# Designs tried in a protein design chat: VH-VL binders against Regulator of nonsense transcripts UPF2 (UPF2). Part 1

No score or structure here was measured in a lab: all are predicted.

Target 1, 187 residues: Regulator of nonsense transcripts UPF2 (UPF2), of Arabidopsis thaliana (Mouse-ear cress) (f4iux6r469to655)
Amino acid sequence: RLLQRLPGCVSRDLIDQLTVEYCYLNSKTNRKKLVKALFNVPRTSLELLAYYSRMVATLASCMKDIPSMLVQMLEDEFNSLVHKKDQMNIETKIRNIRFIGELCKFKIVPAGLVFSCLKACLDEFTHHNIDVACNLLETCGRFLYRSPETTLRMTNMLDILMRLKNVKNLDPRQSTLVENAYYLCKP
Positions, changes and structure headers below are counted from each chain's first letter, unless a header gives other numbers; antibody chains are not in Kabat numbers.
F, E and O stand for the ipSAE by ESMFold2-Fast, ESMFold2 and OpenDDE, each averaged over both directions (binder to target, target to binder). V2 = 0.75 x the mean of E and O + 0.25 x the DockQ between their complexes.
Where letters were taken out, [cut] stands.
Atom coordinates printed by the task and the answers are left out, and those that the model quotes come from them; centres of patches stay.

## First folded at step 6 (VH-VL)

Design p10 (from a5 with light chain S32R; framework fv_tiragolumab)
Fold by ESMFold2-Fast, scan of step 6:
Structure p10 (fold): chain C 187 residues (1-187), chain A 122 residues (1-122), chain B 113 residues (1-113)
Amino acid sequence: as target 1 above (187 residues)
Amino acid sequence: EVQLQQSGPGLVKPSQTLSLTCAISGDSVSSDSAAWNWIRQSPSRGLEWLGKTYYRYDWYNDYAVSVKGRITINPDTSKNQFSLQLNSVTPEDTAVFYCARDHYDYYAFDYWGQGTLVTVSS
Amino acid sequence: DIVMTQSPDSLAVSLGERATINCKSSQSVLYRSDNKNYLAWYQQKPGQPPNLLIYWASTRESGVPDRFSGSGSGTDFTLTISSLQAEDVAVYYCQQYYDTPYTFGPGTKVEIK
């Protein structure tokens, strides 16, 4: 019932209202259902990811298994897909990495996981992984660059990204994508 | 119903660029549920997938390693078509070229163009 | 790349009899997340493009007669024509769509005995 309203929560007020109502359904089964609903957000509904992340962050203080289950599912999904080249997986990869990035801004996903994902993409600098890395950087790169705890590591990762762009034969689209992501993080 | 109609020259000289077009009706080249492929067929190589273009938040291309570096597949949203350019052709590139759609619901090639025999000869 | 092989190269079958075509992939085409085999079968008649018969290893395309069936999982697949008709004379190809580059088998020619 309440979960049917998730796709319609396209504002902070709407997601916060649903979050409050969800607190009345606090059972282990309902928490698993919520996590699965959040994880299975449609491939085309990227605009919902920030709101879902806000909901998870709000619930984290009283329902610690919600963020733990979701982060584990996202990490497992990333690891299963990072080596796969199938075209339909790009949509799943982009949704996955943007969700990870949004959750990182709420400190639900630790910075170490974000750096792990970024490193995996840079280690296998394929067409899809370039887009995944750039989407991650666009989502949370500036947040990590501005944080004293992560500034140095972000600077190092961005330097590696630019080195790879310069030594690999990237097409104009890929080259532009990398440059845009770099300068968005480090204006 | 989806239909794919091919056009382009049937004769190309060695070292030149092979150029073909596939016009789409009954679907959009920018559909986020479809991908648009080029496949060739020759007696020596059989059926060989060359690459595809597809729209998923942005335009992407995948190319077979055998032609990577000399192939370009481009969509044209205004004309609802996509094209193949294959550079530096040799007689070994002589084949019947097909365009084909794969669809999100089953990924298999459900619609094919009529085919174009391209001969690479002087 | 995933290499596809087919056997036999050619098959002669009497009208009304069963035809069986085998396909092998060098790597598993079973996707663990959806438990589907990314394997298709195509029929090609002279002068025509290939025509999709079966996808997901065993699902018949709309309009395909039920005498055509696909089976198998992982690396080993079979296309069966339970009762060969005259219009079934063609070359049959298996194809994996598990990963790019997509690859086809070399084909099996089915002829009337």
Scores: ipSAE 0.029, ipTM 0.617, lowest interface PAE 7.1, mean pLDDT 88

Design p13 (from a5 with heavy chain D102E H103T; framework fv_tiragolumab)
Fold by ESMFold2-Fast, scan of step 6:
Structure p13 (fold): chain C 187 residues (1-187), chain A 122 residues (1-122), chain B 113 residues (1-113)
Amino acid sequence: as target 1 above (187 residues)
Amino acid sequence: EVQLQQSGPGLVKPSQTLSLTCAISGDSVSSDSAAWNWIRQSPSRGLEWLGKTYYRYDWYNDYAVSVKGRITINPDTSKNQFSLQLNSVTPEDTAVFYCARETYDYYAFDYWGQGTLVTVSS
Amino acid sequence: DIVMTQSPDSLAVSLGERATINCKSSQSVLYSSDNKNYLAWYQQKPGQPPNLLIYWASTRESGVPDRFSGSGSGTDFTLTISSLQAEDVAVYYCQQYYDTPYTFGPGTKVEIK
């Protein structure tokens, strides 16, 4: 239906317009099609993730299956990829984790899932997991750090991140990436 | 159709830098569905993967631990090619060097360059 | 690193007979999330680069004759040539692409008896 217009929704106004139009054409079948379309966002279209998350958040109050299906698919994808060290998957991992982070800022993804993802990356703090952890922190770390309910947990995770930076003898790019992520969260 | 064409010197002296290039036709070195690999082959070690370069919003490199610290693999988007620089070579680096393409469709090496025999001797 | 081994080191088979090559990985190359084996087979003739025959353990590359087949899962894999032809004389290599560094088997030389 309207799904061909999703890649063009590069502003709050455009995604909000599409979201309103979708509400008038909604059906159970169309909700499943929408979730599939949102999940299959191209790995190169990271700029769309905030708008897609906004759409999901808007629809969440009246179409509860949309956020639940999408979050489950993203969690399953993260778990399947976090231990796969194939370098061809880096942009899929980054798209996945940024989408999780964007949805967290709308409270669609619970903070517990974000901390679980971060912990998994820190447990195997290697080349790609370093990038994944830093992308997650860049996307929603400040939001979680400034939220009273998650400030302590974020502080603990950031402390672990900095300890690993010192212990793992990271190269200059990786070290800079970690420092940038840390100071984006904790000014 | 994709073709990979290699060029570089066939003789390098010990302690010098080995430099090879792989020119790509039929695909782009900055293709976000491909990665560009270097592999060498010697009688003593067989086929040995050395590393790769690939473009995903930014350029990334991955190198085998056996050559890490001595190896650099660089893309050149203007010439649609990628290169291998291997520093401080020894006679043990004598091998036939191949470039090869890896894609999301296969993850295996579907196209290879013709190979370049490099002998490291004084 | 994942270590690849092959057996036998060399194989002499009469024209028209079946050739069987085995490959073993030190760790499973089966990815549970997509249920694919990250294993490929290559054919190399003298003076030529390796040529891709099989990927995902059992999928034939376009243009590869149907006498070539791959089988196996996890750590144990087999390449079978059902009826050896003269042009099949070559060295055959298995390769895992499950994890970096990518690693190859030592090769199996196939000759006509």
Scores: ipSAE 0.007, ipTM 0.547, lowest interface PAE 9.6, mean pLDDT 88

Design p15 (from a5 with heavy chain H103E A108G; framework fv_tiragolumab)
Fold by ESMFold2-Fast, scan of step 6:
Parts: C-alpha cells; sequence; structure tokens
Structure p15 (fold): chain C 187 residues (1-187), chain A 122 residues (1-122), chain B 113 residues (1-113)
C-alpha cells in the first residue's frame, strides 16, 4: 500500500510525510519489505535516491535494522558488479554507487565503505569503473573533502585519480568526467 | 554435468508472443556464478544474443537493444528453469533459438540447449 | 556494440593440413584488471548447437583436442587447427563476452578439399 507511493515522492515534504506514516508500521516483516522496495528502485530513477536516503536516515534512530539491511545489500551488490564489464550493467552500477554516496551524506554508510568502493574502482580503472568513481565523487566527494575526519584520505584518493587520468591517456569524454569530478570535490 | 532442455511451440503467428522454456539439470538457476542466456540464429543475422537473467544477491536481467524492449527473460526457481517471452513477433524473428549458460569464472557459453526452430508465419 | 568480423568466410583444407581463421573486434576485448581477453571460439556442426572450443582467447575447454589453439590479444585473434581431421568440418564462430550485448562473428566455414 504505502510502498506504491515511493516512486511519487519527488520532494522532501512528500518523502517526510510517507516516512511519518511508515513509523506506524513496526513489524520485522514490514521493515524487510521497505528495505527491498528501496533497494529495488528502478535504475532510471536516480532522482529518488536522495529522498530514499533521507527516509532511511529518519527511520534509523528507531529502526536500526533498516539501514543495516540496506547497506549490506548495497555493499554485496557493489562487490558482485565491480568486476563485470557488461554494458547493460552500467545503469545498475551507477544506481548502486549513487545510493551508497547519498547514504554516506546522512552518515548511514560509513566513509570507510565509500573509500573501499573508490579504491576498487581506481585499482581497476576500466571505462565502467571510471563512470562509477566519478558518480560516487559527484554524489558525496565534496561532503567527504569538507569533513575534517576524511579530508586527508579524500585528498589522497583525488591525487591518485588525477595521476591515473594522466598516465592512462583516457578518451576526451572520460578525461572530462574525471576533471569535472575532481574540481567538484576540490574547487 | 549441466544439461539444458528446451521446450516451446515451433510455429507462431505474426503479432503474437513467442514463449520458450529452458529446463536446467546439474546446476541451480539461482547459482551465483552462472548466468542464463537466450541466443537465436538465422541465416540473415547469424548468431544473435538476446539477453540473460542471473542471480547475484537478487535477480538481474540484461537485454539486447535489438529486440526493442519486447523481450522478457524470467527465472523459475521452483522448477529450476528459465523462460523467454518475445512479444509482437514478425517473420524476421524466424530463427533457431538456443538457451545457454555462461559462468563468471569461465566467461564462455559452456552449455547449450538443443535448439528450437521457431517459424513466424501465417 | 562491439562488431566482430571473421576472415575468410570459407576455406577448404586438405586432411592433415593447417587451417587458420581470423577474428577482429571493433574495440579491445582485453580487460585490464585481470589481463584476460574476453574472446571465445565455437564450433558448430549441422543440426547441433555451437560447442565451446576456446575461452579467454587461448584457453582450451576441457575435452577439446590440442590441435585446436587460439591466439591474439586486444582486437586481433586467430583460431588454428594444426592438422585438420574429418570431424573438424564445421562452421567456426568467434564471440566477444567483454561487454553486452555479446556479439558473434559471421562465421567461417571449414571444408575438406
Amino acid sequence: as target 1 above (187 residues)
Amino acid sequence: EVQLQQSGPGLVKPSQTLSLTCAISGDSVSSDSAAWNWIRQSPSRGLEWLGKTYYRYDWYNDYAVSVKGRITINPDTSKNQFSLQLNSVTPEDTAVFYCARDEYDYYGFDYWGQGTLVTVSS
Amino acid sequence: DIVMTQSPDSLAVSLGERATINCKSSQSVLYSSDNKNYLAWYQQKPGQPPNLLIYWASTRESGVPDRFSGSGSGTDFTLTISSLQAEDVAVYYCQQYYDTPYTFGPGTKVEIK
């Protein structure tokens, strides 16, 4: 019932209203259903990820299993997909990494997981992983760069990214993606 | 050993839905190292990959753009099989259809079904 | 899409002689992370499905005779049959599985002279 309204929650007010209504559903089964609905967001509905992350952050204080289940599912999905080179999987990889990044801004995903994902992409600097890394940086890179706890680690990762860009002689599209991501994080 | 056994009708009328099933033995359709593919072969187009379904913590599907969004590939874990549905068929869809397995570690199509000749004609 | 081409479209070889088939991909199928070429070769006999001979460009599938060998890297690949046997008469296809959609070459028909 309530879950059918998730795709329509295209504002903070709408997602907050749905979140309040969901607070009355306090069973383990209903929480698992919500996590599955959030995880299975369509690959083309990237605009919803910030709202879904906001909902998870709001529910995290009283329903600790919701963020835990979602983060585990996203981490498992990242690990299964990071080595795949299939073209059609790029949309799933981008949805996955952007959701991880959005959740990081609410401190639901720990910074360590984000750095692990970024390192995996830099260690395997393929066309897909360049897009994945740049989407991650676009989503939460500035947040991590501005945080005293993560500024140094972020600076180191950005330095590695720029070194790889210069050494690997990327095509113009990929080179532009890396430059845009870098300067978005570190203006 | 893995074996793939195909079933489905060999004659389909234009504009109707083509439905084929591939039964799996010797492996699980939900094996997290395997992917389950449909491929067709015609004299004019040769071998053409249509799509796949695979289990990696949840089910995923990948489809070829050439079938213009009219394709669905679904697993059935209770029967250990997977199916192909191709909507709005035309005579140009006439082909021998194969199901095939690829395994992430090996990457090639290591097992194939016997093939099903499907003719799209009135 | 990655486009696969093969040459020649057909060849006739005497029994015991060497057969060579070439395959080209429109872009590299070398995955830098594992240094593997995601290129396979298949044999298809009339009325049968394709049979996997070689994967990762040069690794023979179990049960495949050692007279079959694959070579090449990046965009240029070769299948060699060192001493053609009667049972080797078939159509041979290369296939990239580097990225979806997976694509096949148009095939090379091998016949006995």
Scores: ipSAE 0.000, ipTM 0.477, lowest interface PAE 12.6, mean pLDDT 86

Design p16 (from a5 with heavy chain S31Y; framework fv_tiragolumab)
Fold by ESMFold2-Fast, scan of step 6:
Structure p16 (fold): chain C 187 residues (1-187), chain A 122 residues (1-122), chain B 113 residues (1-113)
Amino acid sequence: as target 1 above (187 residues)
Amino acid sequence: EVQLQQSGPGLVKPSQTLSLTCAISGDSVSYDSAAWNWIRQSPSRGLEWLGKTYYRYDWYNDYAVSVKGRITINPDTSKNQFSLQLNSVTPEDTAVFYCARDHYDYYAFDYWGQGTLVTVSS
Amino acid sequence: DIVMTQSPDSLAVSLGERATINCKSSQSVLYSSDNKNYLAWYQQKPGQPPNLLIYWASTRESGVPDRFSGSGSGTDFTLTISSLQAEDVAVYYCQQYYDTPYTFGPGTKVEIK
């Protein structure tokens, strides 16, 4: 079946081919099945997120419910996880935030949602939230910094990030992670 | 089949650093569905979780607040093991120390080392 | 930190009879997003490390006899041994893994009458 090929689409050409083939399956039931398959990407398959986001972006013009369902599921998941910073769920948080970031680069996730996620992490800048914020910035921070409509907001967020790094007692790994994320966005 | 084998000295003098190692077989220390824990047991404190290290696209660790500042848990990928270093020990640190694995799918401690009795005395 | 308590401290049960151990957490260990209780039970025999019996409050670990069962939700949990065998003499611990630091109950010693 077509959805069985989804985890094997590890190139732009492979995901584009599957996307074209999927366009022939235009039913509400099939679109819901696709969204669930995309949302349930395995925690170890972060390399698939960019390809899944490309597929969603390609389908967005003719199947508007696909991006809207996926974005809602990802936002709900983020809100349920952001306050669980000391639980062993870092892999789910990283998968969630990177997917949001990848979709932002295709303009499927609005910049406002990305800034809301970043603000939530900066408001409680400890434990896993440090890594979540840095992963989000590594995924779409440069895209947002270079976009005229989001440059000022990004600059303000990066200033807050650096201030928090200086006032919090971060270990060397976390301090390096923050510096790397900052300079990747603002080289 | 996963096995955890502990090694390290059973007697440490007060103010010195306690150092223990847990060798892993049947699994990789960098397996991204596992986490590697140190737990101690004493009559006064019972079972007490000390901290863990785990690999999720980068190395993470979490430490119990009671030992934070004097504890380090480090993976060694070349030897497939992880270690515990506890600084400035006192007689109150006397305990049986266990290493243990937890798994992402259930977070419970499914494999344990044999235990090491560490006595802190002069 | 989440504080775990157990009752009773020790329990004497006749061979073949039911043993019941209670565990309470100072706050809920039920995670609303996945609807799971982040609670485990361990058995420890003298000279041995603890052995996992139950996770997710009620799921039996592979190889654990059917006489062991876990129940409860939120803050109140129970471990039941339906028909105590001689090899079940041990100390039993509950543990929450809802948040770090992970915390254990003080243990319940089970012995034969």
Scores: ipSAE 0.013, ipTM 0.597, lowest interface PAE 8.8, mean pLDDT 88

Design p17 (from a5 with heavy chain K52R; framework fv_tiragolumab)
Fold by ESMFold2-Fast, scan of step 6:
Structure p17 (fold): chain C 187 residues (1-187), chain A 122 residues (1-122), chain B 113 residues (1-113)
Amino acid sequence: as target 1 above (187 residues)
Amino acid sequence: EVQLQQSGPGLVKPSQTLSLTCAISGDSVSSDSAAWNWIRQSPSRGLEWLGRTYYRYDWYNDYAVSVKGRITINPDTSKNQFSLQLNSVTPEDTAVFYCARDHYDYYAFDYWGQGTLVTVSS
Amino acid sequence: DIVMTQSPDSLAVSLGERATINCKSSQSVLYSSDNKNYLAWYQQKPGQPPNLLIYWASTRESGVPDRFSGSGSGTDFTLTISSLQAEDVAVYYCQQYYDTPYTFGPGTKVEIK
């Protein structure tokens, strides 16, 4: 029932209301069920990721295992997918990386994990990894660039991104995607 | 039911562009659960996957290295079809060409077009 | 690229008898994260496109007779036709979809003795 309401929570008010209701169901089994439901967000429903991340951030103060379980599942998924090159799993990769990025803006995902994901994509900057890196930057790159703790690392990553764009002889779509991501982070 | 119907010329001169179209019924070319492939079959190379196009929030293409640089696979959402363009053809490109769908649930080619024999000769 | 091989090249079996076709991949097509073998089998009759029989190495496609079965894991796979019928005369291909480019075996021709 509760889990079926998650895809309809397309505003801060709706997700906050559901989050409050969930607090009354505090059991280890229910927390595992919620994490699985959040992790299995529909791959075409990218607009829900910010709200799901907000819910996780709200629950993190009283239910520490929720963010821990979700972050571990997302990291495991990223690591399994990044080694599968040229697969028809781009939407799963985009959902995964955008969720990681949204959780980073709430400090649920540490910046170090985000930089690890970005570096993995830049180390093999071809095919889906170009889109994955750009989606990550679009989601949380500006947040990381504007944060004093991560500005230097972010600047270095953006410099690498731009060098790779020039070296890899990208097609016009990929080149535009990289430029858009770069200037969104560093206006 | 999903059906794939191919059309295009069966004879192409060397150095010209081979162009084929695959019309889709029973599914959408922009379905986020499918990818749309071109495969050819010849006595010398057997069954050879050439590439695919698919929609996941944006359009993506993957191409086999052997044809990369000569091949373009394009969707047409208004006509619910996708096409193959293979540039600078040689007699070695003579083959039966198939379009095929793979689906997110199993990634195997579950529906195929009827096939088009394309002969490259002068 | 993952290279697929099949044995035998051709197979003659009497009606009602068992036909066994082997397929090998040059590297494992078992994906550790979902524990699935990214391996399919196709049947191709003269003048027709290939027809999907088996996916995930052992899952039969809807509408495919139960005399067809797939088995194996990792690099070694088998397609079995438990009781060959006249309509089963065809060329059979294995295919990996673990990584691109997707690759097919060279085929095994099944004919009646």
Scores: ipSAE 0.007, ipTM 0.571, lowest interface PAE 9.6, mean pLDDT 88

Design p18 (from a5 with heavy chain A35T; framework fv_tiragolumab)
Fold by ESMFold2-Fast, scan of step 6:
Structure p18 (fold): chain C 187 residues (1-187), chain A 122 residues (1-122), chain B 113 residues (1-113)
Amino acid sequence: as target 1 above (187 residues)
Amino acid sequence: EVQLQQSGPGLVKPSQTLSLTCAISGDSVSSDSATWNWIRQSPSRGLEWLGKTYYRYDWYNDYAVSVKGRITINPDTSKNQFSLQLNSVTPEDTAVFYCARDHYDYYAFDYWGQGTLVTVSS
Amino acid sequence: DIVMTQSPDSLAVSLGERATINCKSSQSVLYSSDNKNYLAWYQQKPGQPPNLLIYWASTRESGVPDRFSGSGSGTDFTLTISSLQAEDVAVYYCQQYYDTPYTFGPGTKVEIK
């Protein structure tokens, strides 16, 4: 029943209250149920991703299996979708990548996984992968660009992004999207 | 009930632009559960999907390679409609044009416009 | 592109008898992640747009008579009309929505013998 309240947690206070209540359960079965509920965020509720990521970050110190299971599910989902062309609504790909980006800002998702996802999109820079790459950069690109540990790698990835924009046959919408993502990371 | 009503000229001269509009009732062109398509039908090519426009956090378009570079499909949220523009038409573009909706839950074309016969001739 | 083929081109069946239409895709339209076949069937009568009969290869659209059924998986699909009625005279098309461009079969014309 506690998990039914998750989609309603549209503020920091609400998600923190639910997180505190959840901390007192500490059941292996309940942790698996929570991970599945977090993974199955409502279709159009991208605003929940930051709150879900905050909850995972808070629980990570006490329940290490929660972030581990969620990150694995998100990585598996990304890998299953990145090579598929127009078989699913683009919103599934955007939700996946934005969740990965939000978790990266809480250091739940390692930067290496984010770079792996970005590289996969840049290696096949067409169709939905252009939007997926740009959504990832909009979500955590500035965070990674400003971190001393990842600045150089981000600079290299942004250079590749701009080179691909110039050599690919991008339409005006895609070109604008790439430019906006680039300037959000590196103003 | 969802209804799609097409409008546009039935005769276009070679090299000109073919323009059609599909008015939507019973749904929103910006619905995040619907995709808005143009399909044409001719005796030589059969049913041929031309492209789609859809709203998912932002507007997206997909076009068939056969018409890519000549085709534009645009939504108009204020009028709840979407349009087709096909540039540089030739007699081979003569066809009955349909607008159609597919829905997120099944992706099949569940509602179709009445069809518009467009003849490309001088 | 995924190429769709149908057989036969034309089919004449007596009233009340079974009509069977086959559809083949050049590659599998079964999506492993959701285990669904991205295949639809449409009926088109003269002067009208196509009308959706079946989606997900075997799910009947609301309002479609139960004499219509779809079967098959992967690359081979069948539309069956268990007892042909006069109003079923039409051209029938299969369509894949597994990948863009969405593609249709060339159609099978069903007429009364």
Scores: ipSAE 0.020, ipTM 0.613, lowest interface PAE 8.0, mean pLDDT 88

Design p19 (from a5 with light chain T100H; framework fv_tiragolumab)
Fold by ESMFold2-Fast, scan of step 6:
Structure p19 (fold): chain C 187 residues (1-187), chain A 122 residues (1-122), chain B 113 residues (1-113)
Amino acid sequence: as target 1 above (187 residues)
Amino acid sequence: EVQLQQSGPGLVKPSQTLSLTCAISGDSVSSDSAAWNWIRQSPSRGLEWLGKTYYRYDWYNDYAVSVKGRITINPDTSKNQFSLQLNSVTPEDTAVFYCARDHYDYYAFDYWGQGTLVTVSS
Amino acid sequence: DIVMTQSPDSLAVSLGERATINCKSSQSVLYSSDNKNYLAWYQQKPGQPPNLLIYWASTRESGVPDRFSGSGSGTDFTLTISSLQAEDVAVYYCQQYYDHPYTFGPGTKVEIK
């Protein structure tokens, strides 16, 4: 019923209304069910990630286990996927990293975790890790670049990204992805 | 329901480009739940996966290292088909070529084309 | 690359008797995150493409007779035909889809004794 409405929340008003209604049905069991529903967002429904992150941010002040459980599940998923050879599940990897990026913009995911994810992709700069790194940068790179506490670290990561683009023989698609991500961070 | 039908020449001269097409019915080449593969079979190499194309927000290709640099697999969304181009062929490329679908839910090859014998000789 | 091997190369079994085919991968095809073995079995008859029998090491494809079963985990897998029928004369291949390039075993030819 309530959680079934979650994929239909495609505006701030709709997600905020659902968040308020959820507060009246709150229990430890229901919080675990909510986290699982948020984590299992459909792989092609990337437009929902910002709204889900907004809901988590709203609930974070009074239900600290919701963001903690979700962040742990996303981190565990990232660590499992980044070391998988030849990266068969690109859509799952993109959904995972974009959710991490959206939660970073609400300060639910700490910047340190984002930098760890980015470094892991740059250290093993393969076909799918290039796309994962670029999706992360497109989602929260500008936010991190413009924040005084992370500007220097972000600048360093972007410099590494451009060095890898220049020294590796990237195909035109990969080269364009890197350029687009870079200029989205610092237009 | 899903059917794959192959077409293309069965004879190619050494150093030329081998070109085959696989027409899809019952599914879309741009389906985000499917990937579209080329596999060849010869007595010397057995069954050998060559590569695939698939749509996930953008078009991706994966190619076997043995043919990387001379292989291209391209989708054609207007005709609902995908093609194989293999450059600089040698007699060792003589094989029966198959197109095949793998599906997001199980990643195994559930539908295959009928196969095309391609002989590389002068 | 993940190398797939099969044993025996060929197998002659009497009608109604059990046939057992083994497949070994050079590294584990068990994915820890979903606890699934990325292994499939195919049947190929002369002049035809391979036909999917088993996926996820032990899940039978729709329409495949009960006499076919898959077992094993990690690096060692078995395809069993519990009671060989005349129409089961074919070459059987295992395939890993854990990593690219996807790789196939060399095949096991099953014949009537």
Scores: ipSAE 0.017, ipTM 0.594, lowest interface PAE 7.9, mean pLDDT 88

Design p2 (from a5 with heavy chain Y106S; framework fv_tiragolumab)
Fold by ESMFold2-Fast, scan of step 6:
Structure p2 (fold): chain C 187 residues (1-187), chain A 122 residues (1-122), chain B 113 residues (1-113)
Amino acid sequence: as target 1 above (187 residues)
Amino acid sequence: EVQLQQSGPGLVKPSQTLSLTCAISGDSVSSDSAAWNWIRQSPSRGLEWLGKTYYRYDWYNDYAVSVKGRITINPDTSKNQFSLQLNSVTPEDTAVFYCARDHYDSYAFDYWGQGTLVTVSS
Amino acid sequence: DIVMTQSPDSLAVSLGERATINCKSSQSVLYSSDNKNYLAWYQQKPGQPPNLLIYWASTRESGVPDRFSGSGSGTDFTLTISSLQAEDVAVYYCQQYYDTPYTFGPGTKVEIK
């Protein structure tokens, strides 16, 4: 019912209104349904991720199990996908990593998990992992670079990224993607 | 209804480039729910997947290791088609070549082109 | 690479009788994230491209007769034709799409006795 309106929430006002209405319907069983609905964002609807993350952040103060369940599902999905070699799941990988990045900006996802994901991609710097790393950096890299508690680690990760770009003989698209991500973090 | 129509020469000399085209109707080559594959079939190798191209926020290519370095699969959005170029062919590349779609709903090859026999011979 | 094997290489079955084809993958094609087996079955008749019969190991493609069914999980899969018809004479291939490169079995030829 109310969850059918989620894909239409393409503004702060719309998602905030839905969030308020959801609080009125709060139940333990409904929290699992909400988390599942948020996790199953259509792969083509990346524009919804920031709004869903805002909803999760708003609900975190009164429904602590919502962010916990969602973060665990996203982490489990990342670990499953990073094992897969060159399958037609790039859209799922990008949706996954961008959702993690959006939640990181609300401090729902801890910075440590973001760095773990980034390191996994850099350790096996392949076609899909290059795009995943760059999408993560474009989503929350500047946020992490500008935060005193994560600036040093971000600097180190960005240095590794540029070193790998030079070593790996990337094609022009991949090279441009890495440069764009790097300079978005360190303008 | 989705249809894939193949075209290209059926005879290629050793060391030259094999070029085939697959024209798509009933779907878009830039569909974010589909991927566009080349598969070949020969008595010695059976059915062998060569690679694919697909659009997901950007264009991607995946290639089989056995042909990586001499294969290119390119989409042409203006003509709604995609092509195969295989460089430095040998008689071992003689096969029937098929284009095929895989779709997000199944990831299986749900539509195939009619096939093109390519003979690599001097 | 994931290696696919099929058995038997060929079989002859009388009209109306059951045909059973086995497929084995060198590693599991069951994806833990979605609990689906990334396994398909194709039918190929002479001079034609392969035709999709079954995907997700057991889901029948639209338009495929009920006599075709797929079963199995992980590494061992079966295609069953419950009552063989004359038009079912063909070579049948299994294919994994769990990981690239996508790989096919060597095929099983089904003939009428």
Scores: ipSAE 0.025, ipTM 0.615, lowest interface PAE 7.3, mean pLDDT 88

